VHH binders against von Willebrand factor A domain-containing protein 7 (VWA7). Designs and how they scored, part 12

Target 1, 194 residues: von Willebrand factor A domain-containing protein 7 (VWA7), of Bos taurus (Bovine) (q0v8j4r314to507)
Amino acid sequence: ASSLSFVLDTTGSMGEEINAAKIQARHIVEQRRGTPMEPTQYVLVPFHDPGFGPVFTTSDPDSFWQQLNEMHALGGGDEPEMCLSALELALLHTPPLSDIFVFTDASPKDAFLTNRVESLTQERRCRVTFLVTEDPSRAQGRARREVLSPLRFEPYEAVALASGGEVIFTEDQYIQDVAAIVGDSIADLVTLPL
Short names: E, the ipSAE of ESMFold2; O, the ipSAE of ESMFold2 at other seeds; V2, 0.75 times the mean of E and O plus 0.25 times the DockQ between their complexes.

## First folded at step 6 (VHH; framework vhh_7xy4_2)

Design m2 (from b9 with S52Y; at its last look DockQ between E and O 0.73; V2 from the best seeds 0.00; counts 0 for: pae O 3.4 > 2)
Fold by ESMFold2 at other seeds, look of step 6:
Structure m2 (fold): chain B 194 residues (1-194), chain A 120 residues (1-120)
Amino acid sequence: as target 1 above (194 residues)
Amino acid sequence: QLQLVESGGGLVQPGGSLRLSCAASGFTFSDYAMAWVRQPHGKGLEYIAYIYTGGGSTYYSDSVKGRFTISRDNAKNTLYLQMNSLKPEDTAMYYCAKEYTSGWYRFDIKGQGTQVTVSS
């Protein structure tokens, strides 16, 4: 009855987000094994600049692991990614009362979607948690002449708040450890069905 | 061609004042939020002030709040930074920057900057 859904940035750092997603998925599956809360569906939506998707969905955890293992960096540009577009696609394919995890190293390119995604998380009753590997106070963008506002992550914070999730900022080397801990915490908070 | 030309920098003693200007051309200035950023020699960029298109909403970093005032004159396509009570730590190259899209919170530096040096 529940889904484990990942929205993965493939434009930023190679491998770190994918490895974090694999570790988190293993922790969730192992912790919920043999209980009513064991995930029965898996959703994966990659994103980059300028594209996102396709959506991948399966009921087989081995197929999900295989898809994650086949993830490759697509060679992003100097622009932020289409994170909210990918998240919208994931929400449309995720059953209600599910957890969605977003892994990214950048603020969104598509911030105009913020209100629509907020509404969709509430309609679908999904919790959205962002794992972000960028210092939110950084002023230097990816391009030499690009400057970043400290307010650029407000879209992620708004979506997380609306959904009952959170935004977690961490460094690249710690995202895998943080993902494991977050997976454990969310598993503990899921209501068991009768 | 999009251009941002900064001016008004110079050498000033601690406690002094300067007013920076940024002349904009090649785009509809009044449609875009604008920012001032600075780069101390050998250090990274610092985002210091922001002003929305109509001038009603502003932001200041803690390091300059209360001492600096950002303003704009949309009729003259010009952005300003009034800097008062200057300190040696304010020594930097100052740039104006144009927001990419409304509400996007990312800015583009187009000019060469203007040097501000605060020393006795």
Scores: ipSAE 0.236, ipTM 0.669, lowest interface PAE 3.4, mean pLDDT 80
Fold by ESMFold2, look of step 6:
Structure m2 (fold): chain B 194 residues (1-194), chain A 120 residues (1-120)
Amino acid sequence: as target 1 above (194 residues)
Amino acid sequence: QLQLVESGGGLVQPGGSLRLSCAASGFTFSDYAMAWVRQPHGKGLEYIAYIYTGGGSTYYSDSVKGRFTISRDNAKNTLYLQMNSLKPEDTAMYYCAKEYTSGWYRFDIKGQGTQVTVSS
């Protein structure tokens, strides 16, 4: 038995990403309702600067959909976010052998947690997939003299690699279609044990 | 007062070499990763090279890989960029940039830069 777990960046720029998570969740819930493949638990962890959480956990797919549908962007945050802290919470509340999906447009503020989160994904044997709506090659920050490294997403790539997942970079306009495709793919992955 | 002072730019012919320096003061230089960025006239910033605090880990953009070498001397609080096989496309204002916090990939430009012009 497995969980469907979402870690969602809820900054104001994330409206498209929140909708993509809703589409993916709806697809998975409807496809597996009443079957042996139905997840036994659903986990949702929002994050933004400076906060993350609380964790929401339910065994009821309708409650999960309702909680997800109530999520709204909180307003624009220009700063990096507490993504790895939220992911750690999700890992601690997710049963082993589960998929965790992370939706964000920002690099992590808490990159010092990278090794801890890598280890936790391996202990829990959870696969972590990041859907990122940002161009990693963009060098110009929002402030005139601020520069962004193309390496700023390496913490996500390290966690994804350690867990057997990946980091998918896409445009805002395509994130909903990408989420649907990823949702279709996990049906095959969930049925193949380690 | 935190300062980064770039120097070593100038006019050079295609195929030539230059060595840029960045003198740092007002902070503990050895605690921070450092980067070189450039801005061609009328264009956006290009991140070109990065060096970790101990100097053992580096990154280069594809546009400069194999031609430029970033280095640092933590005892002298100085960052360097050795530029070889210079091309007209390398013409830009060059800045060194300091990491906001150790281990974070956001950088500040604090100096005026040094102009590199590659032309016959």
Scores: ipSAE 0.315, ipTM 0.739, lowest interface PAE 2.8, mean pLDDT 81
ESMFold2 (binder alone), look of step 6: mean pLDDT 85; pTM 0.869

Design m3 (from b5 with T50Y Y100R; at its last look DockQ between E and O 0.81; V2 from the best seeds 0.00; counts 0 for: pae O 2.9 > 2)
Fold by ESMFold2 at other seeds, look of step 6:
Structure m3 (fold): chain B 194 residues (1-194), chain A 120 residues (1-120)
Amino acid sequence: as target 1 above (194 residues)
Amino acid sequence: QLQLVESGGGLVQPGGSLRLSCAASGFTFSDYAMAWVRQPHGKGLEYIAYIYTGGGSTYYSDSVKGRFTISRDNAKNTLYLQMNSLKPEDTAMYYCAKERTSGWYRFDIKGQGTQVTVSS
């Protein structure tokens, strides 16, 4: 039936986001094992500039934890830009009526996929939630003399809206707490620091 | 060689107006969205206005909305910023920025900028 599916930005700046995904996954695996809430499938799709994938799927929560625990931040490009490609791959391997969580610190360069990914979330009946650690109000990119539009996250907003999910912007120091909240059955009550 | 040349800055009193120009060359100007950014002395870059390739879709930051108007003339390869009701807080170096082909809302500054100083 349902899965726990992660799309993870593995660029060198993503250490806290990768840790948040590990903590969320470990908590879910340990607390749901053998219960009616246990996901039937686990999906993991990493991405970084310029690549994405491969997809990893398993029905074994311990195998999922092991795969996730072996993830390491990679050096690489300035912005993790193949996010929608990785999300498309995850959608193709995620059973219907599942939640997909996307961890990234940057906007997508493959935004031309936005409409296709929107359609796929609706066809697969999957809810997509983005946890983003880049401040959308920030105008400067990571490179000198680069400027970023505050509208650069519109592709994520469109996909989230189409899927019934959301885009959550937070700072690195809060991402682990946010990931825990959105992963729990008590997601209706947000306890984020203010 | 790709070039962006800003002009039209100067000293103006509060409440005054200026019109900035950005002359573009070395690329097909009409294929790219363009932006104006500014940098107050000793501070970071501020994205203030954006215009799509056809000129119909625009964006303005809250700090300039209602006072500044971005426009483009694709036949002249020129981007403009009409600045009205200028305030001392608008004092900055103003830059023209070109969208990257693969950048999706990412813009590059290529010119030296033009200084706008609003002072009594």
Scores: ipSAE 0.332, ipTM 0.735, lowest interface PAE 2.9, mean pLDDT 81
Fold by ESMFold2, look of step 6:
Structure m3 (fold): chain B 194 residues (1-194), chain A 120 residues (1-120)
Amino acid sequence: as target 1 above (194 residues)
Amino acid sequence: QLQLVESGGGLVQPGGSLRLSCAASGFTFSDYAMAWVRQPHGKGLEYIAYIYTGGGSTYYSDSVKGRFTISRDNAKNTLYLQMNSLKPEDTAMYYCAKERTSGWYRFDIKGQGTQVTVSS
């Protein structure tokens, strides 16, 4: 049984990104409804520093859309988040051969989990795709004397590679279009003959 | 009080070399990854080099790769940047930066920097 799983950063900096993710998730659900590509299970794991979860799971695409629509940005800054912890939780509740989409604007604060999450993606045979609304080359942090390393996203790249997915960097205004392109490409790839 | 003190800058001709130092105090230096960052006059910050706590893992931006070498001496609480084959575009204020939290790859500038000027 295949799943469509979303791991969503719900920080205050993700307000417009959360709205775009909700719109795209609804698009994916509606596009696949009533087709052979329709997932049999849907999983949602939010994260917001300092916490993550709980897991929401359903077999009903309308319930999945409604749960996403009820999410709102929470307070908090543009700081690293518990993304890999949330992803690990999603992987534990996602059946094999499933797609997992991660929406975030921040690098992980739990990068020590990278190897564990890589292994879990391979054990579960799940493809993980990150949609990140942050320029990885941006060196200037929010504070005048804060500097951002491009290495901050290496954990996402490692997990994506291990799983056969991708890390896609984009802007808030384009994330809906990018997610649609990525969603269609991933669906086509998993159905191609060997 | 946490301090990072950069030194070793100066005026040098193109093709020349300089070695920058960063003296650290007020924290356990060996617990933190360190970086060198530069800011050309009137321009934004550029992340140029990184070194992990034990010194075995490094990163360089494309603009300096092959010409600059980052190193650290944990016994002396000192970070270094060896700069060779200097070019006019390397002219900038150079800062060392301390990783805020291990593994986050976000760095804080704490010192006043050291000016490097590459000119004939």
Scores: ipSAE 0.533, ipTM 0.824, lowest interface PAE 1.4, mean pLDDT 83
ESMFold2 (binder alone), look of step 6: mean pLDDT 85; pTM 0.868

Design m4 (from b9 with S57K; at its last look DockQ between E and O 0.85; V2 from the best seeds 0.65)
Fold by ESMFold2 at other seeds, look of step 6:
Structure m4 (fold): chain B 194 residues (1-194), chain A 120 residues (1-120)
Amino acid sequence: as target 1 above (194 residues)
Amino acid sequence: QLQLVESGGGLVQPGGSLRLSCAASGFTFSDYAMAWVRQPHGKGLEYIAYISTGGGKTYYSDSVKGRFTISRDNAKNTLYLQMNSLKPEDTAMYYCAKEYTSGWYRFDIKGQGTQVTVSS
């Protein structure tokens, strides 16, 4: 049994990422509608500072598309977000042997969950792919005297590695193209007989 | 009042050494990871070194790895940067920075910095 599971940062800077998730979801839904390869479940977990969730699940692709279409970027910028909490919630609601896609432009504020989320990905046998629209080498924060460490993305890299997935860093203008390519690859993998 | 005061900079010849200090006050120093950052004149910030709360984890940028050593003395509320084999490209204003929330790997610069100048 397959699932399309999205963990989506709804921070105000995430307009292009939300659109990329809509495009990927719509492509997969339309490609597979009415076929034996249609996903059996759809999971969506939004996150934003200071919260995350609620989880939305459905077996109806039209309901899933409607839920995504109603999502809008909220206020706030590149501040750390509750990404790992949202991912944990998604893992608990995603069938085993599924892929989970995470869309964000920020490092996590809940990095203390890293080991727990790593363990969950392995217990659930879920592969987690992060699409991140921030340059990990950027040292200058939003404030003039704020400094960013490249270590800030280590939690995502650790979770991806433990799950057999990856972290993909890209720019805002390219994330829709990257999401489409990743979505096609995951859809192909899920439909293989192996 | 939270303060970070950098010191130990100066003029040194290539190949020389300097030891920078960062005196911390107004917060529980041992609860926070610390970093050194530098800014060459007219250029952007460069994140160069990191040390965890207890000193067990360190990180260095490629530009300083093997030449610089970050350390801390939690009993004295002091962060250090030992700088060896200095090169002209190490010329910059050096700042220490405090992680503002544990585990975020984002850091606040609070002091005026200390100038390091490496020239013949």
Scores: ipSAE 0.607, ipTM 0.849, lowest interface PAE 1.0, mean pLDDT 84
Fold by ESMFold2, look of step 7:
Order: C-alpha cells, then sequence, then structure tokens
Structure m4 (fold): chain B 194 residues (1-194), chain A 120 residues (1-120)
C-alpha cells in the first residue's frame, strides 16, 4: 500500500503560503483520483511551534482534501519549527515506498533528530521532498538584529539526500509550478517496474 | 548584561590584512556557536563565517573562503576573524553574533561593530 504524505507547517507566518500549499495539495489529490497512480493511503502531519501532530490518516482522498482544506494558520513566533519531529511521525505512519512532501518556510529547531530521520527514510524506503518558501541565502532575519545562516537548512538537505528526494527553495508565487513538477515525479515512481 | 564588543577594524590597503576580535561577556561563551557578519554601507547584512562551540566545525561564505579564518579562544571568551588579501569589496561594518539556541543557526547581533575600510 503506497501513500501520499504531507508534512505541513501551519505557523501564522505561513498564512498565504498555507493557502497556496492547500491549493497545490488539492491539485495533486485530484490529479490522481481514479487513476492507476492513486495512492491507497493519505497521511497528514501538521506542525507549528511548539507542537506537531497529530497524525491524520485516511484511505479516502475526499477526506484527505477536507482535512487539508480545514487547516488554518495557528500563529507562532520567529522561532524555528519542529519539522523533523513531524517528519519522523509521518515516516512512522507512512507505508514503505511512499513519497513524503514537507511544506515549510522555517528551518528546524530539532536538528538533533537529523541522523535518526535519515536512517528512518532508508528503512522505510520513502522519498522525502521539501518545499521551502524562504531564500536560503537571506542573511536578514525577521528581527532587526537577527542573522540567518545558510547552514540552517542543512538538516533538510541531509534528509532529502539520504532518501533520494530534494530540497526545493521557492517563492510563494511559484509554488504551484513546483508542486506540479514534483507531482510528475511521483507519477514516475508509481509506474516504474521493480 | 550580555555584551559583544568588536574591535580591530581600520583602514587598510588592498591586499592587506586585519585581525578582528570580539570580546564576549554576560553569558557562557563556550556554550554557543558564533558567527561574523558584515554590512556594507547602504546594503543588507551578509553572513560571512561560522564556528561551532568547540571550534570543530567552521563555515565560510564564498565571498571570503580561502582569505578569512574564524577562530575562538573559549578560555578568554574571545572570537577572532583573521582577514587576509583584503579587497575593496570587503569594506563594511563587521559584527560578531551569538547563536540564539544550539542547532538553530540563527544569530543575534549585540555590539556596535567595527569598521573595516579597504582603499588605496
Amino acid sequence: as target 1 above (194 residues)
Amino acid sequence: QLQLVESGGGLVQPGGSLRLSCAASGFTFSDYAMAWVRQPHGKGLEYIAYISTGGGKTYYSDSVKGRFTISRDNAKNTLYLQMNSLKPEDTAMYYCAKEYTSGWYRFDIKGQGTQVTVSS
């Protein structure tokens, strides 16, 4: 049983980005409905500072879309988010040989989990793709005297590499095009002979 | 109470060298990764170098790699930046910055900075 799994940052700073992510998730679900590439299971794990989860799992694409559509920004500070914790939870509830998509505009605060998550992606044979709506070269943080290191995204790069996925940095205005390209890659996974 | 005091800047000819210092106080210096950042006049902040708590990991931006060396002396609560082969493009206000929380790779500027000017 293959799965389509989303790990979604629901912080308040993600307001327009969350809406764009919901539109793209709907597109992916509708694109595959009734086709040979339709997943048999759907997994959703939200995260926000300071929490993550709960995991939502369904075999019904309409229920999955409904759950995504009801999500709203929950607020949060300028702090990094618990993305790797949410991803670990998603990996534990996603059947093997599945794709997992992570939507976030923030670096992780739980980077100590990086090696564990890398190992789990390989045990589960899951491909993890991150869609990040922040310029990794930006040095100016949201606070006036805050400086951002490009190293802040290295945990995502490491997990993506270990899993055979990638980290895609994009602006909100391009997120639909990026999601379509990634969706085409999932179609290739489902159709390839083993 | 927390302070970062940058020093060692000045006027230097192209190709010259400077060594910047950052004196830290009001926190346990050895518990935090540190960075150097710079701001050219009228431009945004540029992240240029990083050093881990014990000094075992360093990082340099492409603009300074091979020319600048970050180091720290945890016994003296001091961060350093050795700058060699200076170019006019290195002209900027230089700041040291303290990581907020280990592993976040986000840094807080607390000092006034030290000016580096590279001109003939």
Scores: ipSAE 0.594, ipTM 0.837, lowest interface PAE 1.0, mean pLDDT 83
ESMFold2, look of step 6: ipSAE 0.592; ipTM 0.838
ESMFold2 (binder alone), look of step 6: mean pLDDT 86; pTM 0.870
ESMFold2 (binder alone), look of step 7: mean pLDDT 85; pTM 0.868
ESMFold2 at other seeds, look of step 7: ipSAE 0.564; ipTM 0.831

Design m5 (from b9 with A33R; at its last look DockQ between E and O 0.70; V2 from the best seeds 0.00; counts 0 for: pae E 6.1 > 2)
Fold by ESMFold2 at other seeds, look of step 6:
Structure m5 (fold): chain B 194 residues (1-194), chain A 120 residues (1-120)
Amino acid sequence: as target 1 above (194 residues)
Amino acid sequence: QLQLVESGGGLVQPGGSLRLSCAASGFTFSDYRMAWVRQPHGKGLEYIAYISTGGGSTYYSDSVKGRFTISRDNAKNTLYLQMNSLKPEDTAMYYCAKEYTSGWYRFDIKGQGTQVTVSS
């Protein structure tokens, strides 16, 4: 009864992250094929600024992979983005005891949702892992005079901690390798309910 | 028009103190979180201190914690940075920055900054 769920930032810089999501999804599906841990449902929620969704759900891994293949970056928007709204939507459509993977290069626009999303991860017993291609120590924003706080990722850390997942920061050139490694580790950890 | 005007910089010897000020106008100062940011010559921006709207919460980077104190006076629309035990590595242009309403944890530099030079 488990699901594999992806929350995917579709800004213009997310090409490597979309490819990483495809690699991770394929790897997880292959490793779980024919086992009790094989996902019975797949969920995809894109997000950007100013919007998020719609939710895509399927029981067919090939349909899920095709939906991911048809995703493309929409071009840059102003940072931050509606990540927590998309994650909330994914949690509402994901059955209990499932993995949710979030791919983004930005801190959330909707940080006021942090407590609600944290509570939902615990109620739904879902593990949420964030793969972030933004250097958390970076102080220079997209605009020349924009400054980024190191505190901007606290919402993701809180949600990950509550769910038993983590926030992983990496560079674009390594995201596909990191996603594959995380996929291997996560498959072992979701053997039993939390 | 929104303005932030930094002042109080200057030349000081190591171990000395300076107090920076940032005069704000053109927006409701008390509604916004504020930060101090610095840029050493030829280097990138460094986020150094943050203060909440009422002053109840602060953050300091490890490079300045224990030596610098951020404060604000909402009645005077002014942000302050008290800098004690100054070191040569504190030499930089200092800017105050205003947080975006819809961009929690993101700040915008509006002023020209004030130079702090710590030498000899």
Scores: ipSAE 0.442, ipTM 0.790, lowest interface PAE 1.8, mean pLDDT 82
Fold by ESMFold2, look of step 6:
Structure m5 (fold): chain B 194 residues (1-194), chain A 120 residues (1-120)
Amino acid sequence: as target 1 above (194 residues)
Amino acid sequence: QLQLVESGGGLVQPGGSLRLSCAASGFTFSDYRMAWVRQPHGKGLEYIAYISTGGGSTYYSDSVKGRFTISRDNAKNTLYLQMNSLKPEDTAMYYCAKEYTSGWYRFDIKGQGTQVTVSS
């Protein structure tokens, strides 16, 4: 049973990424409507600092759209967030052999979960693709004299590699276009029965 | 009390060299990854170099790679930055930073920094 599963960073900078998720979801649903490849389940897990979840699941694409439309960016920092905790929760609620998409501009503060999440993607046989609106080479300073390493996205790269997915870095202005291209590619793919 | 004290900055001509030091106290230095960051006047922080706890792994930003070398001496609780072939754009306040205990890839600046000025 295929799923369309989204893990969304809801920080205040994420309005464009939430719209990109909506665009991707629409393309996949429209392309697969009435075919054997139509998603049978939709999963949404939001995250931000310090929280993540709850998981939202539905079999109804209109209910999924309504949930996405009710999402709004929260205030708060851009880095770092509880992304891997949210992804773990999504993996536990996503049917096997599904694609999971992660939208964020933030590195994870829960990187200690990396090996566990890698193992879970392989056990569930789910492919994880990250859409990240940040230049990983930029060192970012925050108030309170905190600095984030340019290596901070290595956990996402490890999870993507283990799952057969990838990490796509892009600029804010292009995230919606990139999400549409990724969504069209997935919507056009034929998935063979098990 | 946790302290990081940077030293070794100064005025140098383009093409010159400086060696920065960061004396650490109040924590087990060998347990933490360390970094150098810099801030040109009126601009944002730039992360320039990183070193693992044992010194076996390093990272350099493109702006300094090939010119700067990060090192550490865990017996002396000291972090170093050897800066060669200095350019005017290297002018900045330089800080050492300690990784947070539970904040993987998150670094904390504790010292006042040391000024490096590269000018003809």
Scores: ipSAE 0.070, ipTM 0.565, lowest interface PAE 6.1, mean pLDDT 79
ESMFold2 (binder alone), look of step 6: mean pLDDT 85; pTM 0.865

Design m6 (from b5 with Y100R; at its last look DockQ between E and O 0.80; V2 from the best seeds 0.60)
Fold by ESMFold2, look of step 7:
Structure m6 (fold): chain B 194 residues (1-194), chain A 120 residues (1-120)
Amino acid sequence: as target 1 above (194 residues)
Amino acid sequence: QLQLVESGGGLVQPGGSLRLSCAASGFTFSDYAMAWVRQPHGKGLEYIATIYTGGGSTYYSDSVKGRFTISRDNAKNTLYLQMNSLKPEDTAMYYCAKERTSGWYRFDIKGQGTQVTVSS
């Protein structure tokens, strides 16, 4: 039993990315409603600084769309976010052989969880794909004297690799097109058993 | 009090060499990754090199790879940057930075920096 699962950064800088996620989730939900390819479960886990969650889970695509549509960007978060904590929570609520999509513009605050999340993707047999709108070469942190390593997205790359997914870096203007391509790949995964 | 003190900068001709030092105090130096970053006048920060706690693992930006060598002496609480084959575009204020406890990839500048000027 497969799901449509989103892990969504709700930090205030994510306004366009949140809207892209909403648009693509609506298309996926409406496109597959009432068909054999309709996901049996929908999972949404928001994250922001300093928190993450709660998990929202439903079997009703209309409820999922409504929850996602009510999601709004919050102000004031740190550059690193609690992404891996939110992803862990999503993995614990996502059935096997499902795809999980992560939308963020920031590197993880909780990178110490990387190995644990890698193992969990293997145990739960889920594929994790990250859509990231941050320029990984940017060195300036939020504070004037804070510096960011260009390797700060390696935790996402490690989790994606372990799970069979990928990390896609894109600009705000293209995020909706990229989300559409990634969203459509779910149709190939939600089929009758062979 | 946590301190990072950069030194070793100066005026040098193109093709020349300099060695920068960063003296660390007020924390357990060997527990943290350390980095060098630079800021050309009127421009943003550029991340140039990282050395991890054991000293065997390093990262270099493409702009300095093969010319600069980062090293550390944990017994002396000192970080180094050997800069060879210097170019005018290497002119900048150079800072060392300490990895934050809660962030493996986030670093803090604590010192005043040391100016490197490459010109003839």
Scores: ipSAE 0.542, ipTM 0.834, lowest interface PAE 1.3, mean pLDDT 83
Fold by ESMFold2 at other seeds, look of step 7:
Structure m6 (fold): chain B 194 residues (1-194), chain A 120 residues (1-120)
Amino acid sequence: as target 1 above (194 residues)
Amino acid sequence: QLQLVESGGGLVQPGGSLRLSCAASGFTFSDYAMAWVRQPHGKGLEYIATIYTGGGSTYYSDSVKGRFTISRDNAKNTLYLQMNSLKPEDTAMYYCAKERTSGWYRFDIKGQGTQVTVSS
């Protein structure tokens, strides 16, 4: 049974990312209706600084939509987050051959998990796609004297590659449109045998 | 009390060389990646180079690859930047930065910087 699994950064100004996840879910559900790839399970794992979780799982799309609608940004902004921890938790609750979508505006602070998460994506045969609303070339951090490494997204790229997914960088104003396009593209890919 | 003190800047002709130093204190220097960044007058920060804890692994931005060499001496708690084939566009205030937490890819500037001016 195919799952629709979301790992959502709930920090700061993440309202547009949460709305993008809702839009993507609608597109995937509409395109898969009446096919073997129609989602029968839904997984949601929020993350923020300093924590992540809990896991929410359901087979009821109405319950899933209710949980998404009640989600709130927790403040904090662009600080690094426990993204890979949340993704690991999502992978443990997502059935095989499922898509997992990660929405974030920040690089991870738990990059030591990278190899473990790569292995888990392959064991579970799950495809992981990241939608990231930060410019990877930006050197100036949030604080005046903070500097961001251009290598900070390598953990996401490694996980995406291992899983057969991708990392997509976009701006806040475009993330909803990008999420819709990615949802359409993934629906096409999932309906074709590999 | 964490401190980073940059030195070695100055006025240099195009094509010349300089070596910058960054003296570190108040933390276990060998446990952290270190970086050089620069800020041209009136512009934002530019990330230049990183050196990881053992000194054998480095990263360079495209603008300085092949011309600049980052190095560290963990016994002296000192970070270096050897700058060769200097160009006018290398004119900037140069800062060293300390990785905030190992593996987080975020760095903090703590010093006043050292000015490099490349002019004929």
Scores: ipSAE 0.535, ipTM 0.826, lowest interface PAE 1.3, mean pLDDT 83
ESMFold2, look of step 6: ipSAE 0.529; ipTM 0.829
ESMFold2 (binder alone), look of step 6: mean pLDDT 85; pTM 0.868
ESMFold2 at other seeds, look of step 6: ipSAE 0.523; ipTM 0.831
ESMFold2 (binder alone), look of step 7: mean pLDDT 85; pTM 0.868

